# Designs tried in a protein design chat: VH-VL binders against q9h9l3. Part 288

Target 1, 176 residues: q9h9l3
Amino acid sequence: PRKMVAIDCEMVGTGPKGHVSSLARCSIVNYNGDVLYDEYILPPCHIVDYRTRWSGIRKQHMVNATPFKIARGQILKILTGKIVVGHAIHNDFKALQYFHPKSLTRDTSHIPPLNRKADCPENATMSLKHLTKKLLNRDIQVGKSGHSSVEDAQATMELYKLVEVEWEEHLARNPP
Short names: E, the ipSAE of ESMFold2; O, the ipSAE of OpenDDE; V2, 0.75 times the mean of E and O plus 0.25 times the DockQ between their complexes.

## First folded at step 16 (VH-VL)

Design z58 (framework fv_nivolumab; at its last look DockQ between E and O 0.92; V2 from the best seeds 0.66)
Fold by ESMFold2, look of step 16:
Structure z58 (fold): chain C 176 residues (1-176), chain A 124 residues (1-124), chain B 107 residues (1-107)
Amino acid sequence: as target 1 above (176 residues)
Amino acid sequence: QVQLVESGGGVVQPGRSLRLDCKASGFTFSDYEMHWVRQAPGKGLEWVAVIRYDGSNEYYADSVKGRFTISRDNSKNTLFLQMNSLRAEDTAVYYCAKEGYWQSHAFLRYFDYWGQGTLVTVSS
Amino acid sequence: EIVLTQSPATLSLSPGERATLSCRASQSVDDYLAWYQQKPGQAPRLLIYDASNRATGIPARFSGSGSGTDFTLTISSLEPEDFAVYYCQQYDYWPLTFGQGTKVEIK
């Protein structure tokens, strides 16, 4: 039986006009929501836009941040061989410059039974904020100081647990 | 430089079909969810449809659901709108639109770039 | 579906004057609100996103404010190129919706 973790990342803007999304924080939690990893990460490129409203990243966080290459190695060591749960998780993997096996990937933004539980259209891509409010009766991402990747990873794991049995059986019958 | 160029608009009779293309350049097309937005003559803007970055999922406005199909070919940086069973009320300028920067789990569905639009006129 | 109501429908002003445009949502959309400018025969142009952030290349005379249900676009001193139609758009809920527009015209 494979172990599961949930991941959430926060990105800052790099490249021309800050349009490139680069990893600046990553949090990983286990099945019970315990934090396995939570680091601020220094991108290898100049930060043009901290995107603080969403990322929660400020200049002071970068002063002692773990360099991207080192952080990536630490993170991939945790993810390898595990079922990884996330919300719009392809963005997290792009920021890590990494592609996790599809058979070991779970994306709470694209699980029709989860939307159905939330009384949402099955094919609408719902935000983590709205699913968490509807299904867990919790407010996350509160305020304008930015998101907490620990809070978001924990919420993502709790959402997956609501459909875990059904969805794992579905994937076994319908391999990705 | 981000560029979106729509084509395929024209005059068609009610009940017929038309396909719109939107050719994208100047950004990594496969990173972004893409939208169609339309504007009837003298009217405001109406969101029409969205397609997931990898083409695996679509969502539609109620006014077009069941008649329109959004699709994409990431190898050709092209977005499509197949419009079937066209009605007079579908007469509009159709814009393809790009979402702003992508962010983990936060879907920021404002449109930082728009094409110049292609006119679809449905009349007998 | 979230209804966005813009007021006034038409705002007649002279160059150099301050323009204040309102957008009211039928329920809270937090700060997930954008403003666009559209001139005749042209595509919309993004001005403001996340209620108050200016898009790339937008002059400082444009500012957005508000949260929840009540939002304002302010043009501090109108330039000749600012006479256009302005739309608000929410992106907190599906379907995405736009206001009906406010036309800013020369008095």
Scores: ipSAE 0.698, ipTM 0.893, lowest interface PAE 1.8, mean pLDDT 92
Fold by OpenDDE, look of step 16:
Structure z58 (fold): chain C 176 residues (1-176), chain A 124 residues (1-124), chain B 107 residues (1-107)
Amino acid sequence: as target 1 above (176 residues)
Amino acid sequence: QVQLVESGGGVVQPGRSLRLDCKASGFTFSDYEMHWVRQAPGKGLEWVAVIRYDGSNEYYADSVKGRFTISRDNSKNTLFLQMNSLRAEDTAVYYCAKEGYWQSHAFLRYFDYWGQGTLVTVSS
Amino acid sequence: EIVLTQSPATLSLSPGERATLSCRASQSVDDYLAWYQQKPGQAPRLLIYDASNRATGIPARFSGSGSGTDFTLTISSLEPEDFAVYYCQQYDYWPLTFGQGTKVEIK
């Protein structure tokens, strides 16, 4: 049994000009891709920009959305003590106003062996979409109706599994 | 309001070094990926380099790789570009640029704010 | 790298006329396309991002359309301050690349 989960969050724009990224959906999957959590979340501040093209969030999703503080508690309960895998995961944690231990964090946007496997520059930050297509031969984030955070979390977990052994060994030798 | 102010430009001879600074204000600097973009006189725009929000990673255009180093000091809201082994073709106005808003699984690397630029002239 | 080709190189129009600028990508960049305006001696200014989203403070006369490989910037009715150089930029692939620019000049 692996204490590993993958997380993907969707953000909407709040604050002046809608440039503040606020959590509006969070999806968490286990090592096998089973959904552990998937909720729409109501930001504490007024939404200025739903960013629907990317977030998939619409006004109707916020009607019965879980208040941020409640959702945060639920999510943190799941993440505590786990190795958390994500793509550009610092954004997710930032939106959650939560700091997960670096030693228990895996960011698939910053794993050189993963980029190497995908024939991408090792020092470049690659999109989840590109890595998923290249390494899993799967199309994600298709269309203009917004991304599926569940799909993205699952893809992220699958990508990490490709380099898990190598990367975990690397981290053991070079702890963050 | 967001402001980016470049400095450090000037006239240098080929082979010399120069460091550019970019002072940021009006936003949480440490939350954003920062870029350098340059423009040769009378020419178009050329992306130069990017640095991660926490400075943990960098990536460069082939034209400057091995010669330029992008860095940042988040405690001072400052972006840097160390330019070594300068060439005539490096002559350009250098802009620091801020990435757009961040989204968890998307890197939106358009530039919503630019500095006014600083001119670097490499000439014998 | 992704090559962005803008056309025409120069567009000569009068105030009040409609301007249509094209940007073609060597391969699909989905909606990861931005447009900038640049006036002499000034830094570029973001007009459009994600192919069709108008940046904050940008007048409604500016609009962007397209996806994949073909993109268009439209200025419905040119104002005197709109005469400038316009650049497209893709951010789907490394390295980030710009088009060569279209100059909109007064006829």
Scores: ipSAE 0.456, ipTM 0.835, lowest interface PAE 1.5, mean pLDDT 93
ESMFold2 (binder alone), look of step 16: mean pLDDT 93; pTM 0.947

Design z59 (framework fv_nivolumab; at its last look DockQ between E and O 0.80; V2 from the best seeds 0.62)
Fold by OpenDDE, look of step 16:
Formats: sequence, C-alpha cells, structure tokens
Structure z59 (fold): chain C 176 residues (1-176), chain A 124 residues (1-124), chain B 107 residues (1-107)
Amino acid sequence: as target 1 above (176 residues)
Amino acid sequence: QVQLVESGGGVVQPGRSLRLDCKASGFTFSDYEMHWVRQAPGKGLEWVAVIRYDGSNEYYADSVKGRFTISRDNSKNTLFLQMNSLRAEDTAVYYCAKEAYWQSSAFLRYFDYWGQGTLVTVSS
Amino acid sequence: EIVLTQSPATLSLSPGERATLSCRASQSVDDYLAWYQQKPGQAPRLLIYDASNRATGIPARFSGSGSGTDFTLTISSLEPEDFAVYYCQQYDYWPLTFGQGTKVEIK
C-alpha cells in the first residue's frame, strides 16, 4: 500500500452572511478507495447556511456531529506524513485550519497532465465532475441533494492515479 | 461590505499598453479566484480572464490570449490586468468580478460582486 | 464554447405585468446558470444562481427555473426599477459565457 490518501470536505456557511466556510463533513480514503474516515463535524460557530444543495448537510446531521476540535485531531492523525490528494485541496486544509506540507500535497485541480489527458485546457481549473466524466466515464455529484464526500474523494484518488507516475517524476525534477 | 474598485482606464492608441487595477475590500481576497469581464459600448458581457487564489494559474478568453495578463497581489488586495497590443475591439468597460465561493470541489463561477468598471477606449 | 441565446431581444411591458425571459444553451449546462440585472451606467447585479436560487437581497418577485438547456427568469409583477437589461451566464464549461441579453423596457 502506498503512503497516500485522498480527502474531500463539505462545508457549511458561518459568520454574518454565511460566507465563512466551516467544516461540516470530512471523508478520507486510501489508495484503493477504502474509507478511512467519514464523519459529520460540528462547527464551533452557529451555522447560518447549510449549503445543502452542495454540501448535503442538514440540521439532523449536526445533532450528533463530532466537535470540530476532536474531528480535527482525528483527521490530522490520519494525514500526518502522508501524500494527501484532493481537488482544490487548499480549501479543505483551510477549513481544517491545517497546513499540510506542499511537497506532500497533490491538487488534482492543478495538474496540467491531467487536464491534457482529459482534452481540457492545461491552464484551466477543471471541476472534479468534468474530469471524472471524461477520464473515468463516471457521473458524480448528480442531483440536488448534495455531494458525497466519499464518492468525491474516491474519484479524486482515481484521477490522480492516472497521472501519478508522470506527475511524481515532474515534481521530483521541480520540487515545490 | 464587499467593494471592488477598478482604475487605470483611459484612451490609448492601437498597439499601446494599459494596466488596470482593482482594489478589493470587505472580504478575504486571497481566498477567491478573481475575474475580469468586459463590456463593449452598447454590447453584452464578455468574460476575459481568471486567476487562481494564489496567483499560481491563469486562464484567458481566446480573444485576449497572448496579449493580456491577469495578476494579483494578495498582500495589497489588488487585482491587475496588463493589456498589451491593444486593438479597437478591446474598447470596453472592464469590470473586476469576485467569484462566488466554491463548494465540495465544485467551482461556483458566477459573480456575486462586481466593481463599478473602468472604461478603456482604443482609438487612433 | 457554450452559446447562450436569450429571447426575446426586447420585452415591452407595463408595471405590474409578468415578465418571462428565456435563456437557451447550445448544450446542457446542468443548473450552472446565473442571471444578472444591469441598469444603464451600472455594473451587473447577481439575481439568480444555480438556475433557481435567489441571491441575497433580491426581491421575491424574481425567480429562476430550468435545467440542462432551457432556463427561464420570471418577474411576477414588474416594478418601475425592474426595467433593465438581463443576462444569463453559464459556469459549467470554459470559457465562461453570457447570453446576449434581454432588454425589459416600459411599454
């Protein structure tokens, strides 16, 4: 097994207008797509906007949700020392109030060879949905009931595996 | 409150260069992708360019690719558009626009806030 | 690129009347569709996002519907301040594209 995991988080809106993105669910999968972590998380501040259309989060999910500080500790324990793969992963880390080493981070929204393989502009940020459809012939994020962070994390890992060899070689030649 | 204030517009001759600035306030500038959108006089809206939150990547409309450069200084909450080799068809009001927050790896690339715009006129 | 076609080009109505604006996409954009209002000399203002969600501060008389290729903006009862140009915009594909606009003018 590789020292690699993929992460996807769901956020809700907190703050005056709900513009602050607070962690409300986190899913982590290993290289094979096995779920290592999947928990609803309770933000420390009042939720103004559940963003259910995207997050899939509802009030009932917060009733027994894991407090943020506890969840953060659990998640960081899993991520420490790993190569962490995600899509636009900087947002996930921000929500976690955690900074993973750049040398151990892989953002599938910013890998030109992946875009090239999908016949997309190399310098454009592509959605996980589009890349997954083009490269894996799989539909994700279907419907209006919210995304599955487990599904998204799995898709992210599968996409990265398509360009892993090439990209790791590139990074070895061009360390961040 | 969120504010975007463009500046730098003016009258220039074809082939010349111009740089636009957009000063942002009222939100965490470095968290958002920023865009330029332009509007020719009496015409509709045309997307021009986008820049990643950390400035690490850019993407352009074909109409300006190779001539325009979008950049940003997050320490100054400022977005830039360097316009080179200007053409008459580049005449427009240029708006800086804030991208809405993204969610769950889905980018919400609509614009919840716009600047007032700055007019660029390219004429001989 | 995705072409968004708005209709009609001009809609002449009186205050109190219902306005129905159409936006058609050259291919499916799911619900990644926004509507903007623009008045003369002003920047566009976000009205609707994700095809049917009203932006903060937008009056209830504005509503959006549709998915895929056909979208509609409805103003249930026009107020004097609603006479303006309206644009749709898709954000499912690069490059981002706008419709050509519909002008709602007073009859």
Scores: ipSAE 0.464, ipTM 0.834, lowest interface PAE 1.4, mean pLDDT 93
Fold by ESMFold2, look of step 16:
Structure z59 (fold): chain C 176 residues (1-176), chain A 124 residues (1-124), chain B 107 residues (1-107)
Amino acid sequence: as target 1 above (176 residues)
Amino acid sequence: QVQLVESGGGVVQPGRSLRLDCKASGFTFSDYEMHWVRQAPGKGLEWVAVIRYDGSNEYYADSVKGRFTISRDNSKNTLFLQMNSLRAEDTAVYYCAKEAYWQSSAFLRYFDYWGQGTLVTVSS
Amino acid sequence: EIVLTQSPATLSLSPGERATLSCRASQSVDDYLAWYQQKPGQAPRLLIYDASNRATGIPARFSGSGSGTDFTLTISSLEPEDFAVYYCQQYDYWPLTFGQGTKVEIK
């Protein structure tokens, strides 16, 4: 059986007016939710906006953060050959400057059966917070100090497990 | 730097169709989910529709479901709104709007840039 | 859907006065609330996001506060260019919704 991991990244604002998103934290968990990777990452560009309300990233986290190139290498070694689960996962791959095979990618923000279980419109892109509350009866991203990418990756894996059998069968019938 | 320019508004009879375009520049268009928001004369703002960054998914306000189609051409940096079976209550200024920035686990669906708007008038 | 109710509908004040605008949500939207300013014939302009953060280029006299269901936009000392209509918008859940607006006008 193919190994499966979940990933979540936190980004800071770089580029003009801080509107470009750059990787500043990455967490990877295994199928059981055990942490395989959790590092603060120093972007190669000047940070204009820490976006702390969402990212949880503060200036102090960057002082000893792993440089992007090194962190990327570490992360890609973990992801290679695995099914990778994420929420709006294209953003995580974009921040990593990486394209994971579509056949090995699972995006909990775009799984119609998952929305149906949550009694949400199948075509609405639901937040991780709302899906987790509706389907797992858990509050994540609590408070105003920012998100935990570990918590979010763990929630993402648990959400995928709710539809794993039916969605894997769907993908087998409808290969991307 | 960021610029959104709508076009295609005009006067049409009820039951007819109209297509709106929104040309984007100054940002990576294919990174962002894009929206249409409308404002009837003398009234407030009403969200109309959203389209996913890659065009693979759309969601609509109940008032326009089945009549309007949002679409995009990322190669031309252009957002579209096809409006069919127009009604008098669709009379409004239509704005295209850009979400502020993207994040992995939060959808920050407030609009940091808006187009100038294009007026659609539906009257007999 | 989440209804946003703004009060007052109209606020008549003189330049230099403090304006306090209210937005109440029909259910909690946490701090997923934005404020916009709209002048006649113009598109809306983002003022505040995440309930309390000023958007780029917005003067310090604008401040936002609140969480959950009750939100406030404050203009500490009105300037002539601040006379406009103000809208709140929630982005916590679909559909995205706006308040009906508060018009701030010259007394």
Scores: ipSAE 0.672, ipTM 0.881, lowest interface PAE 2.0, mean pLDDT 92
ESMFold2 (binder alone), look of step 16: mean pLDDT 93; pTM 0.948

Design z60 (framework fv_nivolumab; at its last look DockQ between E and O 0.80; V2 from the best seeds 0.70)
Fold by ESMFold2, look of step 16:
Structure z60 (fold): chain C 176 residues (1-176), chain A 124 residues (1-124), chain B 107 residues (1-107)
Amino acid sequence: as target 1 above (176 residues)
Amino acid sequence: QVQLVESGGGVVQPGRSLRLDCKASGFTFSDYEMHWVRQAPGKGLEWVAVIRYDGSNEYYADSVKGRFTISRDNSKNTLFLQMNSLRAEDTAVYYCAKEGYWQSSAFLYYFDYWGQGTLVTVSS
Amino acid sequence: EIVLTQSPATLSLSPGERATLSCRASQSVDDYLAWYQQKPGQAPRLLIYDASNRATGIPARFSGSGSGTDFTLTISSLEPEDFAVYYCQQYDYWPLTFGQGTKVEIK
């Protein structure tokens, strides 16, 4: 069976008015939720808005952060050949400037059986916070200090496990 | 500069159809989920529908589900709303709206840019 | 569906006065709340996002506060251009919903 990891990223605002989203933290966990990678990442351009309420990123985190090009290389080596699970994962890949094969990608924000299990509308894009509360009885992203990409990646993997057998069989019958 | 320009509004009879277009420019259209929001004359704002950044999924307000179809053409930077089986209560100014910046750890569905709106009047 | 109740429905004030607008949610929406200004014949204009962040180009006299269920928009000293309708909007859960509006008018 193919190895599986979960990823979550945090972004800061760069570019005009801070509206460009640039990678500033990435966390990767294995199937059991053990942390394989967790680094603060220095974007290649000036940070206009740390977005700390959501990102948890502050100026001090950037002082010794890994430059984007180096971090990207490290992250892509971990992802290569693996099934990668995330929540709205296209944003994580966009922040990494990377395309992962669709056949190896799992997006917990877009799995109808997962929404159904949560008694949520199947076609709505449900937040990680709401799915985690409904299905795992856990409160994540608590407080105003920002999100933890480790916590979020771990929750994402646990959510996927709830539908893994059904969804893997669905994808085998319906190749992406 | 970000611009959203709606078109296709007009006066139609109940039971008829109308298609609205929204032409986008000044941002990477395919990065964002796009929305329609409407406002009946003299009334407040009502969210109508959203479409995923790649067009693969849509979600609707209960008031329009089964009658309206949101779609997009990312090669033309255009958002659409097909409105079928129109009713008098669908009379409104229809706005297309752009979400704020994307952030994987939070879904930020506030609207930082709006079109000028296009009026749809459904009457006999 | 999360209901947003704005109060008062109408706020009659003079230029230079402080305006305080309230928005109450039927359940917690954390910080997922925005405020908009709308003038007749115009599209809504974003003022505040994430409960308390001013949008780009919005004057410092506008401020937002609150979290959870109770939110406030404050205009510290009304200017002539601030007489408009104001809406709150939550984006914590589907469907996205707006308050019914507070009209700020000249006394």
Scores: ipSAE 0.764, ipTM 0.909, lowest interface PAE 1.6, mean pLDDT 93
Fold by OpenDDE, look of step 16:
Structure z60 (fold): chain C 176 residues (1-176), chain A 124 residues (1-124), chain B 107 residues (1-107)
Amino acid sequence: as target 1 above (176 residues)
Amino acid sequence: QVQLVESGGGVVQPGRSLRLDCKASGFTFSDYEMHWVRQAPGKGLEWVAVIRYDGSNEYYADSVKGRFTISRDNSKNTLFLQMNSLRAEDTAVYYCAKEGYWQSSAFLYYFDYWGQGTLVTVSS
Amino acid sequence: EIVLTQSPATLSLSPGERATLSCRASQSVDDYLAWYQQKPGQAPRLLIYDASNRATGIPARFSGSGSGTDFTLTISSLEPEDFAVYYCQQYDYWPLTFGQGTKVEIK
């Protein structure tokens, strides 16, 4: 087994206008797509906007949600020492109030060879949905009930595996 | 409150260069991708460029690719647009625009806040 | 690129009347569609995002509907301050694109 995991988080809006993104769900899968972690998480502040269209989070999901501080500890324990793969992963780390080493981070929204393989502009930020459709011929994030963080984490891992060898070689030559 | 204030517009001759600035306040500037959008006099809106939150990457409309450079200084909450080899068709009001909030695995590039714009006139 | 076609080009109405503006995409953009209002000499203002979500501070008389290729902005009862140009914008595909605009003018 590889020392690699993929992560996807869902955020809700907190703060005066709900513009603060707070962690409300986190899913982590291993290299094979097996779920290592999947929990609803309770933000420390009052939720103003559930952002359900994107997050899939509803009020009932927060009833027995894991408090943020506890969840953060659980998640960090899993991520520590791993190569962490995600899509626009800086948002996930931001929501976790955690900074993973750049040398151990892989962001599938910023891998030119992946875009090239999908016949997309190398310097454009592509959605996980579009890349997954083009490269895996799979539809994700279907409907309006919100994303599945497990599904998204799995898709992210599968996309990275397509360019893993090439990109790891590139990073070895060009350390961040 | 969120504020975006553009500056640097003016009248220039074709082939010349101009740099626009956009000063941001009222939000965590380094958390958001920023855009330039322009509007020719009496015309509609045209997206110009986007820059990543940390300035690590940019993407451009074909009409300005190779001539314009978008950049940012997060320590100064400032967005820049370096415009080289200016053409008459670049004449427009240039707006800096803030992206909507990010949600995991998806980008929401609608613009919830705009600056007042700065006019760039390219004429011989 | 995705072409957004707005109709009508001009809509002449009186205060209190219902305004219906159309935006059609050359291909499906899901619900990645926003609407903006722009008055002369001013920057655009966000009205609707994700096809049907009203932006903060936007009056309830503004509503958005649609998904895929056909979208509608509705102003249930026009106020004097609503006479302006309205633009739709898609953010599902690069490059980001706007419609050509619909002018709502007073009859």
Scores: ipSAE 0.578, ipTM 0.870, lowest interface PAE 1.2, mean pLDDT 94
ESMFold2 (binder alone), look of step 16: mean pLDDT 92; pTM 0.943

Design z61 (framework fv_nivolumab; at its last look DockQ between E and O 0.89; V2 from the best seeds 0.77)
Fold by OpenDDE, look of step 16:
Order: structure tokens, then C-alpha cells, then sequence
Structure z61 (fold): chain C 176 residues (1-176), chain A 124 residues (1-124), chain B 107 residues (1-107)
């Protein structure tokens, strides 16, 4: 059993003009893609923009949503001590108001060997959508009903597994 | 309010170097990807370079790759563009631009705020 | 790279008239398309993002539509301050690219 999980969060807009990104859903999967956590989360501040077309979040999802502080505790309990894989994961951690150790973090948006495998520029930050299509021949984030954080977390884990051996060796030689 | 203020433009000869600065205010600078975009006189807009929120990665247009370096100092809310081996075709107004809001696993690289621009003229 | 082709190159209209600007992408960019307005001596100003979302502070007379390869910016009734150059920009692929621009001028 690998001490590795993948995470993906969805954010809504709060604060002035809805420009503050607040956590509204979080999904965590294990190495095999099994869902460990998937909850709607209620931000502490008033939601100005649900960003539904991207987040998939609607007002009805917030009716019985888990309060942020409670959800954060649940999520951190899962993440603690794990290697956490995500795509542009700094955004997820930011929304969680949590800092995971860099040595235990894997960001699939910033792995040159993964880009190389996808025939993309190694120094470019690529979207999860593009990498998933290129390397897994799978379409994600389709339509206008919003993203599936579970699907995105699973895709992220699958992508990382493609370069896991090479990248872990690299990190061992070049610790962050 | 969000403000971006470029400086450092001027007239230089081909082959010379120039550094542009962009001072940001009114938002959490370290949360956002920053870009340079340029516009030759009487021409359209051309994306030049991008740098990650923490400066850990950069990417460039082919036209400037190997000659320009984008960097940032988050402690000073400042974006930089080091331009080396300047050419006549680099003559342009250079804008610093802020990316739009972020969402997990996706990037929104439209530019919701721009600086006023600084003119760089490369002429012999 | 993704080539964005704007049409027409120049649009001559009078105040109060409807303006329709087109932007065509060489391949699908989904909804990752923005529109900007630029006046002489000024920086571009964001009008529309994600193909159809109006930026903060932008008048309701501006609207964006389209997806994939064909996009449209519409100004329902031109105001004197709307005469400017308009650019589309895609952000689905590297490198980021702009259209060549459409000039909306007074007839």
C-alpha cells in the first residue's frame, strides 16, 4: 500500500466582486483511484459567484454543505503524512489554508518528464485536460455543467503514475 | 484598486541589454501568474513570457527565447524582464499583465489588468 | 500555435448602430477566449473572458458568444467611446495568441 493520495478542489467566489477563491468541494482519492473523501464545503463568507460552469457548484449544494473548519479538519487528517498529488496543487492548498510539506507534494502541472511524455514543452505549465487527453486518451472537464473533482483527482493520480518512478528518483537526487 | 506600473523603457542600440520593471499593488501579487505582452508600433499584441506565482517556472515565446528572462520578487511585488541581445524587431510597448482568477486543475490566462506600458526602442 | 483571425479588419459605423465582430480560431479553444478593447495611447482593457463572461465594470451593451472555433463580440448600440481597436485572445494553448484586431471607426 502506497502512502499516496490525489486531491482536487472546487472553488467559489467570495469577497469583493467574488474575486476571492473559497473552497466549496474537495475530493481525495487513493493510489488506486478509490474515493476517500468527497464533500461539498460551506465557505465562511458569503458566496458571490458560484462559478458553476467551472466548479459545478450550485446554491443547492451549499444547503447541507460541511462547514469549512470541520471539512478542513477532516481533509488534513487524511493528508497528514501522505505524499499528496495534485494539479496546480498550490491552489488547492491555498483554498484549504493549509501548507503541505514540499517534499511530500507532487504537482502534475510542473513535472517536465510528464510534459515530455505528452510531447509538450517541458517548461510549460499544462492543463489537466490537455495532459489527460494526450496521455490517457480520455476527455475530462467536458460540457458546461462544471468539473468533477473526483474525476480530476483520479486523472491526476493516473498521470503521476506514468512518471512516478522517474520523478521520484529525480526528487531523491534533487530534494526540494 | 489593482495597479501595474512598468518602467525601464528607453532607446538602445541593437545587441544591447535593457531591464524592465513592473510594480504591482492592490492584490496579492504572490498568488498570481504574471505575464509580459508587447505591441510594436501600429501593430497588434504579442505574448512574450510568463512566470509562475512563486517564480519556480518560466515560459517564453519563441521570438524571445534565449534572449529574454522573466523574473519576480514577491517580497517587493515586482516583476522583471531582462532583455538581452536586443533587435530592431523588439521595438515595442511592453505591458505587464496579471492573469485572471485561478481554479483548481485549470488555468485562466486572460489578462484582467494591464500596466500602462513602457516603450522600448531598438535603433542603430 | 493557434491562429486567431478577426473580421472585418475595419468596421465603419455610426453611434447607435449594432457592431458585430468575429474571431475565428485555427482549432478549437473551447471557451478559453477573451476580448479586449484598446484606444490610442492606452493599454488594452478586458471586456469578455471565457467567451461570454463580461468583465467587471463593462457595460451591458458588450456581449460575447461562441465556443470552439467561432466567436463573436457584439456591441448592441455603439457609444462614442466605443470606437477603438478590439482584440481576441485564446488561452487554451501555448503560446498564448491574439487576433490581429478589428478597428471600429466612426462612419
Amino acid sequence: as target 1 above (176 residues)
Amino acid sequence: QVQLVESGGGVVQPGRSLRLDCKASGFTFSDYEMHWVRQAPGKGLEWVAVIRYDGSNEYYADSVKGRFTISRDNSKNTLFLQMNSLRAEDTAVYYCAKEGYWQSSAFYRYFDYWGQGTLVTVSS
Amino acid sequence: EIVLTQSPATLSLSPGERATLSCRASQSVDDYLAWYQQKPGQAPRLLIYDASNRATGIPARFSGSGSGTDFTLTISSLEPEDFAVYYCQQYDYWPLTFGQGTKVEIK
Scores: ipSAE 0.775, ipTM 0.923, lowest interface PAE 0.8, mean pLDDT 95
Fold by ESMFold2, look of step 16:
Structure z61 (fold): chain C 176 residues (1-176), chain A 124 residues (1-124), chain B 107 residues (1-107)
Amino acid sequence: as target 1 above (176 residues)
Amino acid sequence: QVQLVESGGGVVQPGRSLRLDCKASGFTFSDYEMHWVRQAPGKGLEWVAVIRYDGSNEYYADSVKGRFTISRDNSKNTLFLQMNSLRAEDTAVYYCAKEGYWQSSAFYRYFDYWGQGTLVTVSS
Amino acid sequence: EIVLTQSPATLSLSPGERATLSCRASQSVDDYLAWYQQKPGQAPRLLIYDASNRATGIPARFSGSGSGTDFTLTISSLEPEDFAVYYCQQYDYWPLTFGQGTKVEIK
């Protein structure tokens, strides 16, 4: 079995009117929830909207942030060859300007058995917040200070563990 | 610059079928989940269906489940709604709607752009 | 299903007056609430998202407040073009739902 990690990213607004989403934090945890990577990342263009209420990113975080090119290299080195778990993980990969092999990608926003465990409709795309509350009895993304990408990555890994055996068997029978 | 243009509305009898198209431009269509929202004449707004950015997953309002199919062709920037077994209560203006910007771990399912709508009338 | 109840159903005011529109959710939707304006024969127009963020191009006289179950749209000084129907919408949980609307009409 391949090594497995979970990833979560936070974005800020760049481009016209701050509507482009650019990577400003990335957190990666291992199977046990230990932090393998957690860095603030400086986007290659001007930040128009920190989106702090949701992202948790403030100007002070950018002072010593790792430039995007360097951070991307560090992150991709960690992800290469691994099963990567995330929630709506395509957004994380878009922010990294990266394609991870679909066969090595696990998206907790799109796992019918996980929804079933939460007593949710199998095809509804559920938020990380709701799944975490229902299945782990934890409140994440609390308050107005923004999300913690470490907390979110850890929650994502714990959610995946709840269905890991069933889902890995499903994927083996149904290769993407 | 963002434009959503619905077409395919018309008058049909109950039990018949109709397909709506929504042509999108001015944004990266394959980055966004897309929705249909309808409004019966003189009434409020009702969410109908959503489709995942890659077309791999769909979810429907109970009122249309089993009768309507949402789909998309990302190569043509087009959203579709196949409406089967139409009923009088399906009479409405149908809007395609675009979600706001994307961000990790959160879904921003407010609709920042709407088409002008296409009228579907189901009448004997 | 999360029910959004708007009040009042109709608000009759004169230009220059302050309009206060209420939207109440049957359960918490945190800050996942949007407001739309709709004029006859037109598509809805986004005014406010995430309860309090003004959409691009929306005049400063429009503001949103609230969190959880109780939300308010305020128009600080009504202009002639503001007489329309206003809808709230939650996007915290499926299905997405809209309030029944508040009509703001000229007195």
Scores: ipSAE 0.676, ipTM 0.880, lowest interface PAE 1.9, mean pLDDT 92
ESMFold2 (binder alone), look of step 16: mean pLDDT 92; pTM 0.946

